# VH-VL binders against Probable Rho-GTPase-activating protein 6 (rga6): the designs that were tried, part 11

Target 1, 235 residues: Probable Rho-GTPase-activating protein 6 (rga6), of Schizosaccharomyces pombe (o43027r312to546)
Amino acid sequence: TNLCKFTFPTPECAPPSLLLPHIFAQCVHFLSLNALHVPGIFRISGSGPVIKAITEYFYSPPHFWLDETSEIFKRIGFPSYIDIAAVLKRYIMLLPGGLFTHKDILNLLVPLYVDSSRVKVPIDIRNEMAALCFSQIDSYVRFSILCSLLALLHQIATRTQELENGMENTKDSTLMKPEALGIIFGPLLLGNSSTDLSKSCPSGNVNDLMRFETEKARVEAKIVEGLIIHWPEVL

## First folded at step 4 (VH-VL)

Design k55 (framework fv_gevokizumab)
Fold by ESMFold2-Fast, scan of step 4:
Structure k55 (fold): chain C 235 residues (1-235), chain A 122 residues (1-122), chain B 107 residues (1-107)
Amino acid sequence: as target 1 above (235 residues)
Amino acid sequence: QVQLQESGPGLVKPSQTLSLTCSFSGFSLSTSGVGVGWIRQPSGKGLEWLAHIYWDDDKSYNPSLKSRLTISKDTSKNQVSLKITSVTAADTAVYFCARLTYWDYSGDFDYWGQGTLVTVSS
Amino acid sequence: DIQMTQSTSSLSASVGDRVTITCRASQSISSYLSWYQQKPGKAVKLLIYAASSLQSGVPSRFSGSGSGTDYTLTISSLQQEDFATYFCQQYDSYPLTFGQGTKLEIK
């Protein structure tokens, strides 16, 4: 709907001069500055009424970026990090056609991030190949959404690593690691981008189809996990 | 129904080449995403993956044995063969073939043969 | 190479028991893990794939769980036919590797 020029708050994490939908820009900007350390970010469901309130607030034009002094926080309380993350995630879910526009995107990304892949790609050209995949996105707005999202997810993963390095026992941590973020965003980013990876299910029966879908989700998660970890190297 | 069955010599002499054949039914290596692999198990020990081959002739070998292994397929006969050169007593094991499917979605073995015992002895 | 460790080589149990078999990977395998059952004189059977997904035709008393490096196979109510050796296998990275196996024996 409304587009705006956007500069990611950490300039080295994204290409300069992105073009984002206003609602998406507000969410990425706010979360990048305020919400990298939130347990369960993007995993925990937000409050439906609060998500609706935030979404409607962004459609009513403020002139400035969302921060702790913003009028909305007088109504819903500060910080509503989980709910703002839910608005961002819902925006991606409702985006027609997905973010990757190439029909063979899964086939192109699997060899780069799935070590068990039958195709081996040397680490020294992996980032270049990933960058080529991003160059295939035939929409600067979708490219900008993907770049800013991966920049945000990379920052969250980095902050989680920093905080967990100071912990005695990390097993109780609910902070979001690349693996967990990949589980959430794998299907959202890649699930609708390809109708065919190896062609089709070999047997065609219902049980094999369910197995195919389960493993497809795991592969999508692994790809997004790798993109999150190596994002600065892809830039 | 998917079925696989191994056939081998039973007994082979040290330094010779061991040849194994896997015959299968219920699927075809003409179908994309399907492969057949070989796994062995020495008496009282664990499972060791040896090699596999996919519908598109893509081959993978266990690095510890790669120089001695050759895997091939005959799609029209529904067969996959494995050759192991320069065998020693350490190659005495039950040899299994098994189906694997959708390599980038799955890397496990969903149907196995019963296994064929190969003894390396003079 | 990713090493798969099943710390218990054998377990004794009785029919009706809840049995848990553990498997640890030397590095994160992102739930790319399968569980197999091997009985003497029978073909090896796939029980669980993707760490927690039940293979078609496998009884519901079998379940898998875990993430990262630590995984478990659970049999909620052991039956006579469940006495067998169980292996975990990772398929995250080449070469494909199996655990050493856990033999489930009658008490």
Scores: ipSAE 0.033, ipTM 0.614, lowest interface PAE 7.7, mean pLDDT 84

Design k56 (framework fv_gevokizumab)
Fold by ESMFold2-Fast, scan of step 4:
Structure k56 (fold): chain C 235 residues (1-235), chain A 124 residues (1-124), chain B 107 residues (1-107)
Amino acid sequence: as target 1 above (235 residues)
Amino acid sequence: QVQLQESGPGLVKPSQTLSLTCSFSGFSLSTSGVGVGWIRQPSGKGLEWLAHIYWDDDKSYNPSLKSRLTISKDTSKNQVSLKITSVTAADTAVYFCARSLTYWDYSSGDFDYWGQGTLVTVSS
Amino acid sequence: DIQMTQSTSSLSASVGDRVTITCRASQSISSYLSWYQQKPGKAVKLLIYAASSLQSGVPSRFSGSGSGTDYTLTISSLQQEDFATYFCQQYDSYPLTFGQGTKLEIK
């Protein structure tokens, strides 16, 4: 509902002068400053009543940026990192038509981020092609949501790598890597109902359609994983 | 419904060219997204991928063998052929062909139906 | 090239056992992994694709799990017909590569 001008807390990680829905801006700002090292962030489900309370709080303007002293935390307790992450994720889920407006977005992004793709794009051209894909987003608000989200996810992944570089056995880590974040955000960013991929099914029978859907989810996850890893290069 | 069957010479002499044919039914290589690959298995050893051919006649080869491999298809006969030049005893193996499905120009990887395999022995 | 390693070349088990077979990739393969069953003198059979998706016609006692570099095939209640060699395969990157195989033998 309400839009606000937004500067990502680490300015070099996103384009300047983004335009975000107030709820989304609050969540990104708070998580970027406070929640980069939270195990299972975005994977662990939040509390329904707490998510509702946070969402309702953000519909009451005007608000200052969330911090430890914010009024909402008197009601739900600080730090509600998992719940604030859940509010952010649910906001994206409820966007009609998703974040990319181009009907063939998967076909455009596969050659850039799926290493096994038969259609290859040279590394030195990949960043320019990715930037062109983002420029096809016909809404500056949707563009701003995508840029701020990828900046946040890249920061989380970078923090995870820094912490895990000190570990002998990373299998015990529940910190979020690009692959795990790609699994969560792949369908949210690329799986919108506007994408027409039905003609890509080889035979049209039920078994082939089920295989197609499974592989579509994996491809979406791999693309978002690549976007998270290479986000600074796309800027 | 989907069936693949390999055929080959059984015995080949060193330095000669080995020719293999995969005949299949229940699908067509004119169908978008369909491919056929060749995999081999030497006695008592693991599986090694050799080559792939796709509906659009695009081809992929194992880099370690690429200079010796040629894959081709005859869509009207439902056949895929593989040729290996300058064979040695190291090429003695069971050779399999298998179907794969490809989406959005990414690689086939799940070989969902395989042939029985054909044994090729390279000896003088 | 991505190296696929199956921790054990052979396992002994009895009918009714829960069996797990592991597969590790030398780098992350993002769940682009299939499991195959090979019986002597028979065609190789696809069991699992995309790390966890059961192929049509495969018994529900078979399941796959894992992510990143570590993957597992599980048989919840081993049947006589399940004694075979099992292979994992990655399809994240060319060339396509297989594990060395794990032979499941009667205890």
Scores: ipSAE 0.337, ipTM 0.695, lowest interface PAE 3.5, mean pLDDT 84

Design k57 (framework fv_ficlatuzumab)
Fold by ESMFold2-Fast, scan of step 4:
Order: structure tokens, then sequence, then C-alpha cells
Structure k57 (fold): chain C 235 residues (1-235), chain A 122 residues (1-122), chain B 107 residues (1-107)
């Protein structure tokens, strides 16, 4: 619960003067400097005992930002990129109420980022509408978490593209692209949102409910994929 | 139980129009989009269009735009497809199929009518 | 329009064999693919949606995989009742499009 003022390490990738929980700030800072090129980042689960140790370490705030000389790495080993990413992901999972506070956020974001949507928004207006959606987040801390997370995910995706552009064959790459990150973070960021279309699922039909949930997850993934790709345009 | 009931066959002359029906039962009619798909004898499936029974909004395959018209009658839970200016190449089995549509898109047709064989002959 | 190409056009398998049917999209469609089984004289039946999700009531010997442009439907141990045409369909963009179908027969 301890908050700190935060500047994203690449200042142009996030709004100035964010306010983050110290645990989240430490994870974002460390990963943005050290872990953009890690295969399977955020997808691989990490080690429970190591995740617990990192979490407990950050509960008692260090005096300065995490680096390879930090005391925690003498206990858990360096690098612990996967485990630090898991701490960040778990923090988001445990946030009460999620990150978007507007109950209709899926309906607002679908026309901006989902190509199969019947309602289309012109590309030149998309960024303004996305920015308005972000401005309606009623907690500056939640806004800061979302902005710093998207900045990090955008940097990971950008680094993946740079590295894969140099590869002769990208089929074997396990570096994280926007699509893969969207699958992971879609449900985490948007899963608490509901739509009036949830009423279209007939009660007592398990198949329709399962299909509805599958489609909802797909849409959430596409929205987060789009936010990751176009993040600099929203800033 | 979900059922989509279609007439078995229709025979029409070239240049005329036909209006095919699809009567739905066993679910809330306005909660699912209704699609129309045809299949010429021995050929693959071809999507004609979709209709949202709640609002009546439609989306068509450009190939059929202007010739196909999709409508619904909510009071009888019946969907209709009218196809005008019939030609021999319109001879096919015409299916209605339902889909749970989320944010105005759809792709999984979980229940299909039995199909109506439309024969266009001179 | 997105063109869906299925291969092979037809195949004959022995009972109990593993069958793999292929579907290729002319452009990336992520996982927005459904597979249908159509027996002679019958309407199509949904087997798989979202490339890999098994429709309720469909035997677990059926599975789907793939992403982007290349998709497969696998039957782990083919049975006599599996004789049918199999169709793939994309729902990434309008108009919705189907492959031409693969006919599965028993030798």
Amino acid sequence: as target 1 above (235 residues)
Amino acid sequence: QVQLVQPGAEVKKPGTSVKLSCKASGYTFTSYYMHWVRQAPGQGLEWIGEINPSGGSTNYNQKFQGRATLTVDKSTSTAYMELSSLRSEDTAVYYCARSLTYWDYSGDFDYWGQGTLLTVSS
Amino acid sequence: DIVMTQSPDSLAMSLGERVTLNCKASQSISSYVSWYQQKPGQSPKLLIYAASSLQSGVPDRFSGSGSATDFTLTISSVQAEDVADYHCQQYDSYPLTFGQGTKLEIK
C-alpha cells in the first residue's frame, strides 16, 4: 500500500509524474531496464517461493531501485526476470475492482481496436477517444498502474519486433508479441467489465455461456493488443 | 430444445423472386443473430448475410447486396430471406443458422436449419 | 475477401488412424476459425470454434489447432461415423468465408 512518485525509465513512453504502489514501481522499473528481450515473459509462471520472497522484500521498501547488486538477488539469484514479472502480474490480479472503473469500458473500447466490430471509429479519432477513456479512470493510482504497464508492454513488443526483424526465421521465436501479451493481460485488465450483451446468454444453457466467455476473452485480448501497439499514439 | 424449421423445397422460374422462411423455437429469438448460408449441389458453403432480430440491422455479402433482403417477424420468431432476379446458378440448399453475437460480430453457427432446396429452372 | 483453402480435397483413412485436415487463410485471422462436420444429406454441425475450443457434445477425439494463417483439425482415432465433409470458416472479417471442404472416407 505504500505509494511512490514514479518516472518511467523511458520518459517519452508514459505520462510524467505517475503515482504507483512501491511493489509495482519496483517491478516495472526493473523489467523495463532488464527484461524486454526475455522469451515467454509474463507467460511463464515463475516459482511460488521466489515470488513470495520478492513480494515480502518489497513490502519493506528498499532505499533505491532494484538492480543486480540488490540484496534480494543474493537470496533468490540473478536474474529473476520471470519471477519479477509474475509478481507484477499477481499484483494486478489481486487489485479489487480492476483497473478500468467505467462499467461500460468494453463497449467503449471495442470500436477502437476490434476490426470485426460493426461500429467503426476513424483511425484519426481513435487516439482521442482512447485518451478520453483513460481520463475517466477515477483513481490516479489505477491510472498510473495502467499507463506504466502499457508503457512496459509496448517496450517489450517493440523490442520483440526489433529482434525478430533481424532473424532469418521467426517461426521458432518465443519472444512476446502484442497478440500474446493481449491474451495474458486482456482478462486481467478488462475481465471485470460487463456489457448489456451478457443478457443475451440464455440461462440454463452451459454451451452458450461457455461460447460467450470464449468470445469475451477474445475481444478483451484484441483490445489490449491494440492498446499495446498504439500506446504511443494515445500518449 | 432449439429448433430452426425450414421448408423442404421450393421451385421457381428464372427472373422471379423467392422468400424463404426459418421458424425458430426453444430459445429467445432476439438474443441471437440469424445468418443465411447457401450450398450449391456438390459445392462449398457460401455466406449470404446476417440479421440482428432485436433491431433488424443487417450485414450482407457484397455478392448478394441488392438481391438479398433479410427480415424477421419477432411475433412469430421467424426469419426470412428474399432473393430476387433468380438465375439457374441460384439453385442451392439455403440454410438459416443462429449465432451468439458479441459486439456486433459472430462466427460460430451452433444450430442450423435443415435447409430449403431452391431449384431455379426454366 | 479472405480466401480459405482446405487440403486435401479428399482422403480415405483406415479405422483407428489419426487424421489431420488443413485450412489456410489468405491473410492473418488470429484464432477466428470454426470447423464444421457435414454428413451426406444433413446440415453442417459445429465441431470447433475459436480455432481450438471443442463444442459441447462433440467427441474428444476431435481437436483443433493453429493460429494466424495455418489451422488444422485432427481426429485422433477415426471412426466409421466420421465419414463426412469438413468445412473451415473464418470470422475475423466480413464477408464470412468458408473453405471448399475436405471429404473424409473410410478405406
Scores: ipSAE 0.011, ipTM 0.519, lowest interface PAE 9.4, mean pLDDT 83

Design k58 (from k57 with heavy chain S31D S57D, light chain A50Y; framework fv_ficlatuzumab)
Fold by ESMFold2-Fast, scan of step 4:
Structure k58 (fold): chain C 235 residues (1-235), chain A 122 residues (1-122), chain B 107 residues (1-107)
Amino acid sequence: as target 1 above (235 residues)
Amino acid sequence: QVQLVQPGAEVKKPGTSVKLSCKASGYTFTDYYMHWVRQAPGQGLEWIGEINPSGGDTNYNQKFQGRATLTVDKSTSTAYMELSSLRSEDTAVYYCARSLTYWDYSGDFDYWGQGTLLTVSS
Amino acid sequence: DIVMTQSPDSLAMSLGERVTLNCKASQSISSYVSWYQQKPGQSPKLLIYYASSLQSGVPDRFSGSGSATDFTLTISSVQAEDVADYHCQQYDSYPLTFGQGTKLEIK
């Protein structure tokens, strides 16, 4: 994997000197500058052939930073925001072992961001505890992927709020809020955590298993929603 | 087809300097960092340093700082390593190797030259 | 400087056997390790980068695994052409450093 040193386009939104896979850096950079306002971003599926074409583009030198005049857009059309977002999302889906390396990550993050948690952490230390969880990620590349992704998702959520504050009726909006982004990225970022199914669903009954999976997805979504909302405080 | 071509051998006396060449072809010379690595007879590989052909930026292993100088000639797509104050322990095969580093990151050497055997003897 | 230690120094395997070569870093290097094959009289050849990514053109019997400080190169079924020295290298921190190498021979 080609790796590059990366500075998030709005430097205050991410730690300095991140290290990202080249393809991931390009997608984050491009979307941060151009695609914060796109309805259904990350929710709408991209085109398989177009995703393949974009992926292959990143393997061909020279590797200039993507902008609206980039060569790839002559081939697939412009703007291809949905497809670039799909490339980024697919990259995360294909990562082995997930992004958080601690086996108990759900148990550590639930008290911080899930209101229904039986174990609660005072709000005044939530950010310190979240920062400690991030510091436990032993791969700097995985840490960099998480930081740059959360910075991007926070910017999208912020832009959505700005735009919706100007609308008379927000029911027409398909812009992405933290809750929607949490539903999409919860399973991607936390789904590989080793929550022991037998501890949560000891009967093995199909109905109990389905209920457990539903609750796990809800918790994962709420954690990522919280991380998106409070990202500047964690940074 | 990517190629890094190096001369086969050089013989030098102790206290002299040598300038080894590495001619690149089959790719855009300025898109990849060029590294220099040596291997003494029967020993492991030792990194000497890197140069960015686009800007001329260099990083050196401190063991070679002040003795090794890395340069490039963009017009001929050739990289050079000059090593001064030669000692018998500098006898080794010297390799050039490229890495992708468009974003100021280097590592994983995907293509290597054939190596130049430098013999330092009196 | 990060010290890379390989083990064993040498090993002899029978054709078709599974072989594992180990590489340990003196401090965490995440996944910034590459593996090289070097046959007698030849330059090193990249096999694996970023701990587990297979270089194009390399047979799929080669695989890499590990993270942080402990890394492994595996050859699932050793062939005669695999006789070589194998070197691991970290590229997490400067200076870039290599292990001492493991020599693979066939019985």
Scores: ipSAE 0.000, ipTM 0.393, lowest interface PAE 21.4, mean pLDDT 81

Design k7 (from g8a with heavy chain L101Y, light chain L96Y; framework fv_gevokizumab)
Fold by ESMFold2-Fast, scan of step 4:
Structure k7 (fold): chain C 235 residues (1-235), chain A 123 residues (1-123), chain B 107 residues (1-107)
Amino acid sequence: as target 1 above (235 residues)
Amino acid sequence: QVQLQESGPGLVKPSQTLSLTCSFSGFSLSTSGVGVGWIRQPSGKGLEWLAHIYWDDDKSYNPSLKSRLTISKDTSKNQVSLKITSVTAADTAVYFCARSYTYWDYSGDFDYWGQGTLVTVSS
Amino acid sequence: DIQMTQSTSSLSASVGDRVTITCRASQSISSYLSWYQQKPGKAVKLLIYAASSLQSGVPSRFSGSGSGTDYTLTISSLQQEDFATYFCQQYDSYPYTFGQGTKLEIK
C-alpha cells in the first residue's frame, strides 16, 4: 500500500490534508479535473484489459499525476474516463472491512437522511451528527478515501444539475444525479456494516428476510444520496 | 398465517366517539420492529392513512386528523384500538388495519391487511 | 405533504393486454413506493414494494419501475382476476400518502 499526501484539486471541497493510497489519489485527481460531465460515469462498465493496464501503470513508479500527455494514454487512448472510474470502484470493492465499519452506522445515519425515520433530527444538528460519524472512522486513510470520494461525487452531481438546468428536456439526460450515484456507492460505502438481517427480522421467515435485504440496499443508497447532496455542509 | 380482523359498531351517531378494534394472529407486537396502522376508505374514494402504533408504544398520527385520533395497543391480547372523536358524515368509510415493519427505524409499507369494517355515521 | 397523482382514474382493457398504470410524486421519493391491488369488497393486497420488488406470492406478470418522481406498474398479460383498482403509496416521509387509484375495467 503506497500512501501519499493529497490535496483535492478544488481545495475548498475537502479537508486540506488527506492521506490516500496512490492508486486512489490518481483516480480522484484525474476524474475531478476531467470527468465531471461524462454520461453514465461509474454506472457503465469499463474494459477489462484497459482497467488492468491502468492498474498496473499506477503500481509502477514514477508517481506523477495523470494528464492528457501521460504515457499510458499512448497505449490505451485518451480519454479513458469510464475505465479510470472503474479502477476507483474496484479499489473500494477490494478494501477489507469497507469504509464505515461501525456495526450501527445505518441506525446512526438514517435519522439524518430518511424523512420517514421515527427519530427526528433538526437540520442544524444533522450536519454535526454526520461530522461525528465521520470523526469515529478509526483509520485516517479510510477517512481520507471517504472525504475525497464524496467531494468528487458532489462535484459530479453539481455539474449534472448545472447542465440540466440549462436543458429544455432533462428526461433524456444520462448524466449522474445523487440518486443514481447513491445506488452505486451505497453498498460500497455501507455494505460491510455488521448488520444481521435475521436478527432484525421479527418473524424470521424467508419473505421478511428478503424484504429486509431489499430495504437495506435502499437505505444504503438513500444515505449516500444524502451525503452527496449535503457534503459541503458536513465539511 | 398472518391474519388481521377489524371490528366496529357498524353505525355511529354524529358527534359521538367511534371505537375500532383490530385483532390479529401470526405475529406479536412484543416483537421488535413490528407495527400496526389504520387506513380508511370512503365509498368509491381513495385510501387515507390515519395512525400507527409500534412495538415500543411509539405512535404516529396523520396531522390533518391528529386532534381527533387516539391509538393504543394491548400486546397480551394481540389487539390494537383506534378512537375517533366528534364523528361526522365525512367519517363514513371502510376502516382497515394493517401490519408494517420498521427498517433501521423507518417504517415500510403495509404487507398484510384485514378485510375492513364498514362504519356509517348516521342519525 | 407529498402528493401522489394517478392521472388516469380508469382504464379499459381486455384479457391478454399489456397494461401500464402511472403514478407521479410531487417531489422525489427515491423509490420508496409501493403498489396495492384492491378488488371490490375485499382486503387490499401488496403487489410491489421499493418501486420494483415483487411481493412473495404475486404473479410474475406484475412489475414495477421508475425513479425520482415518476413510477409505473405494468401487467404484461392481463388476466380476468386482474380487474381491480390499483393504488400507489409513498413511504419516503410522513404522513404516508396514496394515489387516488386507477380502476381497471373490462373493455
Scores: ipSAE 0.613, ipTM 0.820, lowest interface PAE 2.0, mean pLDDT 87

Design y4 (from z12 with heavy chain W52S S101D L107Y; framework fv_tezepelumab)
Fold by ESMFold2-Fast, scan of step 4:
Parts: sequence; C-alpha cells; structure tokens
Structure y4 (fold): chain C 235 residues (1-235), chain A 124 residues (1-124), chain B 108 residues (1-108)
Amino acid sequence: as target 1 above (235 residues)
Amino acid sequence: QMQLVESGGGVVQPGRSLRLSCAASGFTFSSYGMHWVRQAPGKGLEWVAVISYDGSNKHYADSVKGRFTITRDNSKNTLNLQMNSLRAEDTAVYYCAREYDSSFGEYYDAFDIWGQGTMVTVSS
Amino acid sequence: SYVLTQPPSVSVAPGQTARITCGGNNIGSYSVHWYQQKPGQAPVLVVYDDSDRPSWIPERFSGSNSGNTATLTISRGEAGDEADYYCQVWDSSSDHVVFGGGTKLTVL
C-alpha cells in the first residue's frame, strides 16, 4: 500500500527509478548494503517474534532508511540479517498470484534456462527472450519487486563466489550459491496453484505424482538459478 | 526423532547462580530460534527468554532481565541459560523449546518441540 | 504488560464440542497459538497462527481469533482430550511472549 521510489545500491544491477512497497524497499536496501555474505541467508528461518517485530516496525516506520542506528535495533539487537531476509521472503510468499506464474511465460523460460533442450538457445536470443518475459509483468510495482529481488540475489551469489574463490575447502561453506537460491525462490516465483496436476501426471499414482512435483520444483529452481547468474545480461 | 534434553537443574539458595543447558538432536539446531519457558509447581506457563538462530537477537521477560543470560553454541547444538541472583519465585520446571518453522522456512512464534524440563528449586 | 485471560476450567460431555476462550485487548490483531499439556508432560502445540493445525493434530481441533477473543474448539470431545490448555501470543510492543493462565478441560 505505501510506495516509494527506489534506486538499487549497485545501480548497474537494476533499472533506475524502481517503485517498491515500503516494507520491501527497506528489506532490499538493508540486505544489499549489509548482508551479502551471511551464511544461509534466505535458507535459515529466523525468529518468529523478531520477524513479527520487524514487520510491525515497517508498517509504522520512521522516515529514514534502515541502518544500524535505527530505533528497531535498540529493541531487537543488531544485526538482524536473517530475520530481515525472512520478512522479505514472507512478503513475496503473500503476493496474490506471485510475481511471475503465467503458463506462457514458464513455457518460454524453460528452453532458455533448463539444459534438457535438444537445441541450445544462443546467449543473445536468451537474454532478449527473458527481457520479453519480464516486459509482460502487468504492474510496474511487481516489475520493480522482481528486478530488485533478482538484483539482490545476484549480488549475494556474486559475493559468495568471490569469498569461496579464496577458500581452501568450499565444502564447509554455507554461503548461498545460485543453485541454493534457485531452490528457495523457484517455487516462490514460478509456482502456480492453478496448474492441473492430474492432467500433468501420466499414471496418477502417488509415486508418479511425487516424482512430478520433484521434477517441477527442479525446473523452477533451474530457471531462477539461471536468472540469478545471468541477471546483468537480461537488463 | 527430534529431541531437546535439559540439564543443570537442582536445589540452590537465594542469591546464588545456576546454569541450565539444553542439548538438541535430530534437527539442524543452527536454523532455529530457541526459547526458555518455565512453569512453577501447579501454575501456568511463563515465558523466560528467546535467542535467534545465530545468537544476534535476544529478548527476556521483565522478571529476569539483568539476572538471566541466554546463549547458544551452534557447533555443539546446545542452548544455555545462565541464571544469576536467583529468587524463590524462580522456582519452576524450565523447558527449552524450538520455534515452529513452516515447510518454506517461515517462522512462527509457536513452539513445536519441547524438552522434558529440568526442575530448579530456590529455597533456603 | 499485555494480559491473556482464560477461564480456569471448562467441562464437556463425551461427543460434544468444547470451546476454550482466550481474552485479550484487540487480540484479533495478534497471532494466537494453543498448547495442550497433560499431567507430568511437556506442552504440545495443537493450533498455531490462529487457525492452522500441525499435521500430527486431529482435525477435531480448530481455532478462531477476532476482536477481543480467540477460541480453541475441540469437536467430538474424548476422554483423551482432558488436559490443561494454554493460549499464547507475541506482544510486539513489549517484545515478549505472553501465555494465558491455562484452562483445565474435563470430559465427563
């Protein structure tokens, strides 16, 4: 309901002059500046009471951008990276119809990002097709949410790669890679409750339905993973 | 078989200290916020303290602020409650409890896993 | 401090519906959770977020929350439902978890 003009802190990662819900803008701004290297970000649940406190604070916030001097941190302590990430993720979960759930858009994205295609799409065509898919978002606010989210996820993935390149043993890393972020955000961004599961499953038995759901989640995760990795090329 | 096992309870005189521990097993301890909840004999549940998954955020009931300290060691899957300046009214069974988490990693302030409790008796 | 008020006891006949109330100023704006505690045992979550039910809890348990009263409803009461029931919220103004005083449910 309350909107604000927003410029992503790394301008090259998002279109200029985005228009975001205040709560979403506060979370993206804070995380982009402070939380790119937080282990398990978006994967770890956070604290219910703290998430509620942050959410309520943003409904009646001060006029300033969230930082370490903000009034909320006198109450809940600082930093609250995982909890702020959970508020952001919760906001996306509650969006009616999601950000990007149309059947036609999914059909266009599958051959661009899922490596099960017999023919690889050239990179320049892939980027143009992805941009076309994003242009079909009917609301500038929803478009702005998607762009700022993918910019944030791309920044997190890039920081993870930079830090892991310096590690002797990356197997111990709990920093978030594009694959892990895709697993989390794939279903959130591309899931569609209107899909008729019975018509999509050949046999209709429980084992086949479970395999179908697993494959659907894999495809959604791969699409979002690809979008995160190649986000600057889509812009 | 997700489990929380409390230990460290006992009989202690007023004004002294006691440290409670809670050992977690069967789930990824480092992913969950943790609480201490107490219950005096024959009385209701009373919330004591919470600590976030990474230990960065803590909140306390007014009755224990400045006296109790909640901490966690994620490498050992252990939650701790340091209780200083104990009073007769601190006598209770102390439960550790895990915050409920949805299938999407969402968090509610509900408690889905509780330990069996450890008795703390403060008496002269 | 925010206060949740529950009746000390509620009685229900076998097969009938038990209703346990939790009163709080503007409680409808809070998320209410409910716990069942049998003698000598730790509490068990039976309803969370006003009306959602954990998968291990029978469909006979349901909840509602509006205005100044939240209600736990137990349909087709059974002897095994005898327990103390507690409501609980997070009070963001004080940053505290608040429990109700508890209600003893008797099935006669």
Scores: ipSAE 0.000, ipTM 0.451, lowest interface PAE 15.1, mean pLDDT 80

Design y5 (from z12 with heavy chain S103Y, light chain S29D V97Y; framework fv_tezepelumab)
Fold by ESMFold2-Fast, scan of step 4:
Structure y5 (fold): chain C 235 residues (1-235), chain A 124 residues (1-124), chain B 108 residues (1-108)
Amino acid sequence: as target 1 above (235 residues)
Amino acid sequence: QMQLVESGGGVVQPGRSLRLSCAASGFTFSSYGMHWVRQAPGKGLEWVAVIWYDGSNKHYADSVKGRFTITRDNSKNTLNLQMNSLRAEDTAVYYCAREYSSYFGELYDAFDIWGQGTMVTVSS
Amino acid sequence: SYVLTQPPSVSVAPGQTARITCGGNNIGDYSVHWYQQKPGQAPVLVVYDDSDRPSWIPERFSGSNSGNTATLTISRGEAGDEADYYCQVWDSSSDHYVFGGGTKLTVL
């Protein structure tokens, strides 16, 4: 729909001159500047009416970035971080055709992030191969969405680590670590991505199908967890 | 469908050598790690050796290290175990077994497909 | 080397639940697998990764693993369940595969 040129707020975390849907750019920009420390971010459900109000607000073409003085917050209240995160997540969930045009992207990433042979792939080689996989995305808009999202998730994970390193007891922390973010975003980013592996999925037996889907979600989560942790090195 | 067939077992005198082979069919052999597991008459299972899918890494049980060599030929779908300096304690049924992995290649470090076994008897 | 301890034998009446234990120091940190072996046959994987079951194995078979003990549970025991049962782990510190001594299950 409405595209805009976008520079991620911490320029070293993303390629320059990204091209994003306006609504996605607004959410990434706002959360990157204001919401890296929010407990349960992306995991906690937002308010349906508030999500709708935010989404409708972005249908108008505002020329300025969302901040605490923005008109929408006079109606729904500021900060509403959970709801803005929910708008971002819902945008990805409903994106037609997903983020990858190459349906076997999962086959390309699994050997790099899943311990399949007890051989640890060196981080440098893994990062180079991941970058190559990203170069297979033939839509610059989808590439930009993926890069800006991983940059945001990396910042959230980094902030969580900084804050938890200052805590005496991390057991009560609800801040989002890479593992938790991987569980949420793995299926969203990679769920539609494997033609070869989907052909190996058993049919007619519900237990085998459930096992396949459970394993698929697990490896997708591990891939996204790894991408979040090492994102600046992939670029 | 998926099958492992061992061969090469027999009666051999102490100190001599014997080579076991395992022919794989019905799955992509080159994608799986392979193992040898043995069982002495009336006793339990004992792991012997493993070789990774590409032959790049191998591990052996302490009891056979330095005497046994595990190899594979992915072009022929064959696993081999060269047994040198055989001892009476090596007498056992030797099983060829496949490393169990998930649909996505994650290793469970378990054995999902086993051959029928081949008997090795070391006696004078 | 890491050691797994199993009772040599367990008896169960038909229709009752059999429990076979596998003891190991901090075994709860390991991934435990279970095999069934009938006389003259190769072993068959019945439970893997502590509690998962291959699709060809009936729901009566289940597993658990916590602390120093892993357990294979066979509900509604049948005569066809008579076999030797082995637990197995991979010990990453030695890069060795370790089997328990085996448990003979007898169905009365």
Scores: ipSAE 0.014, ipTM 0.571, lowest interface PAE 6.7, mean pLDDT 84

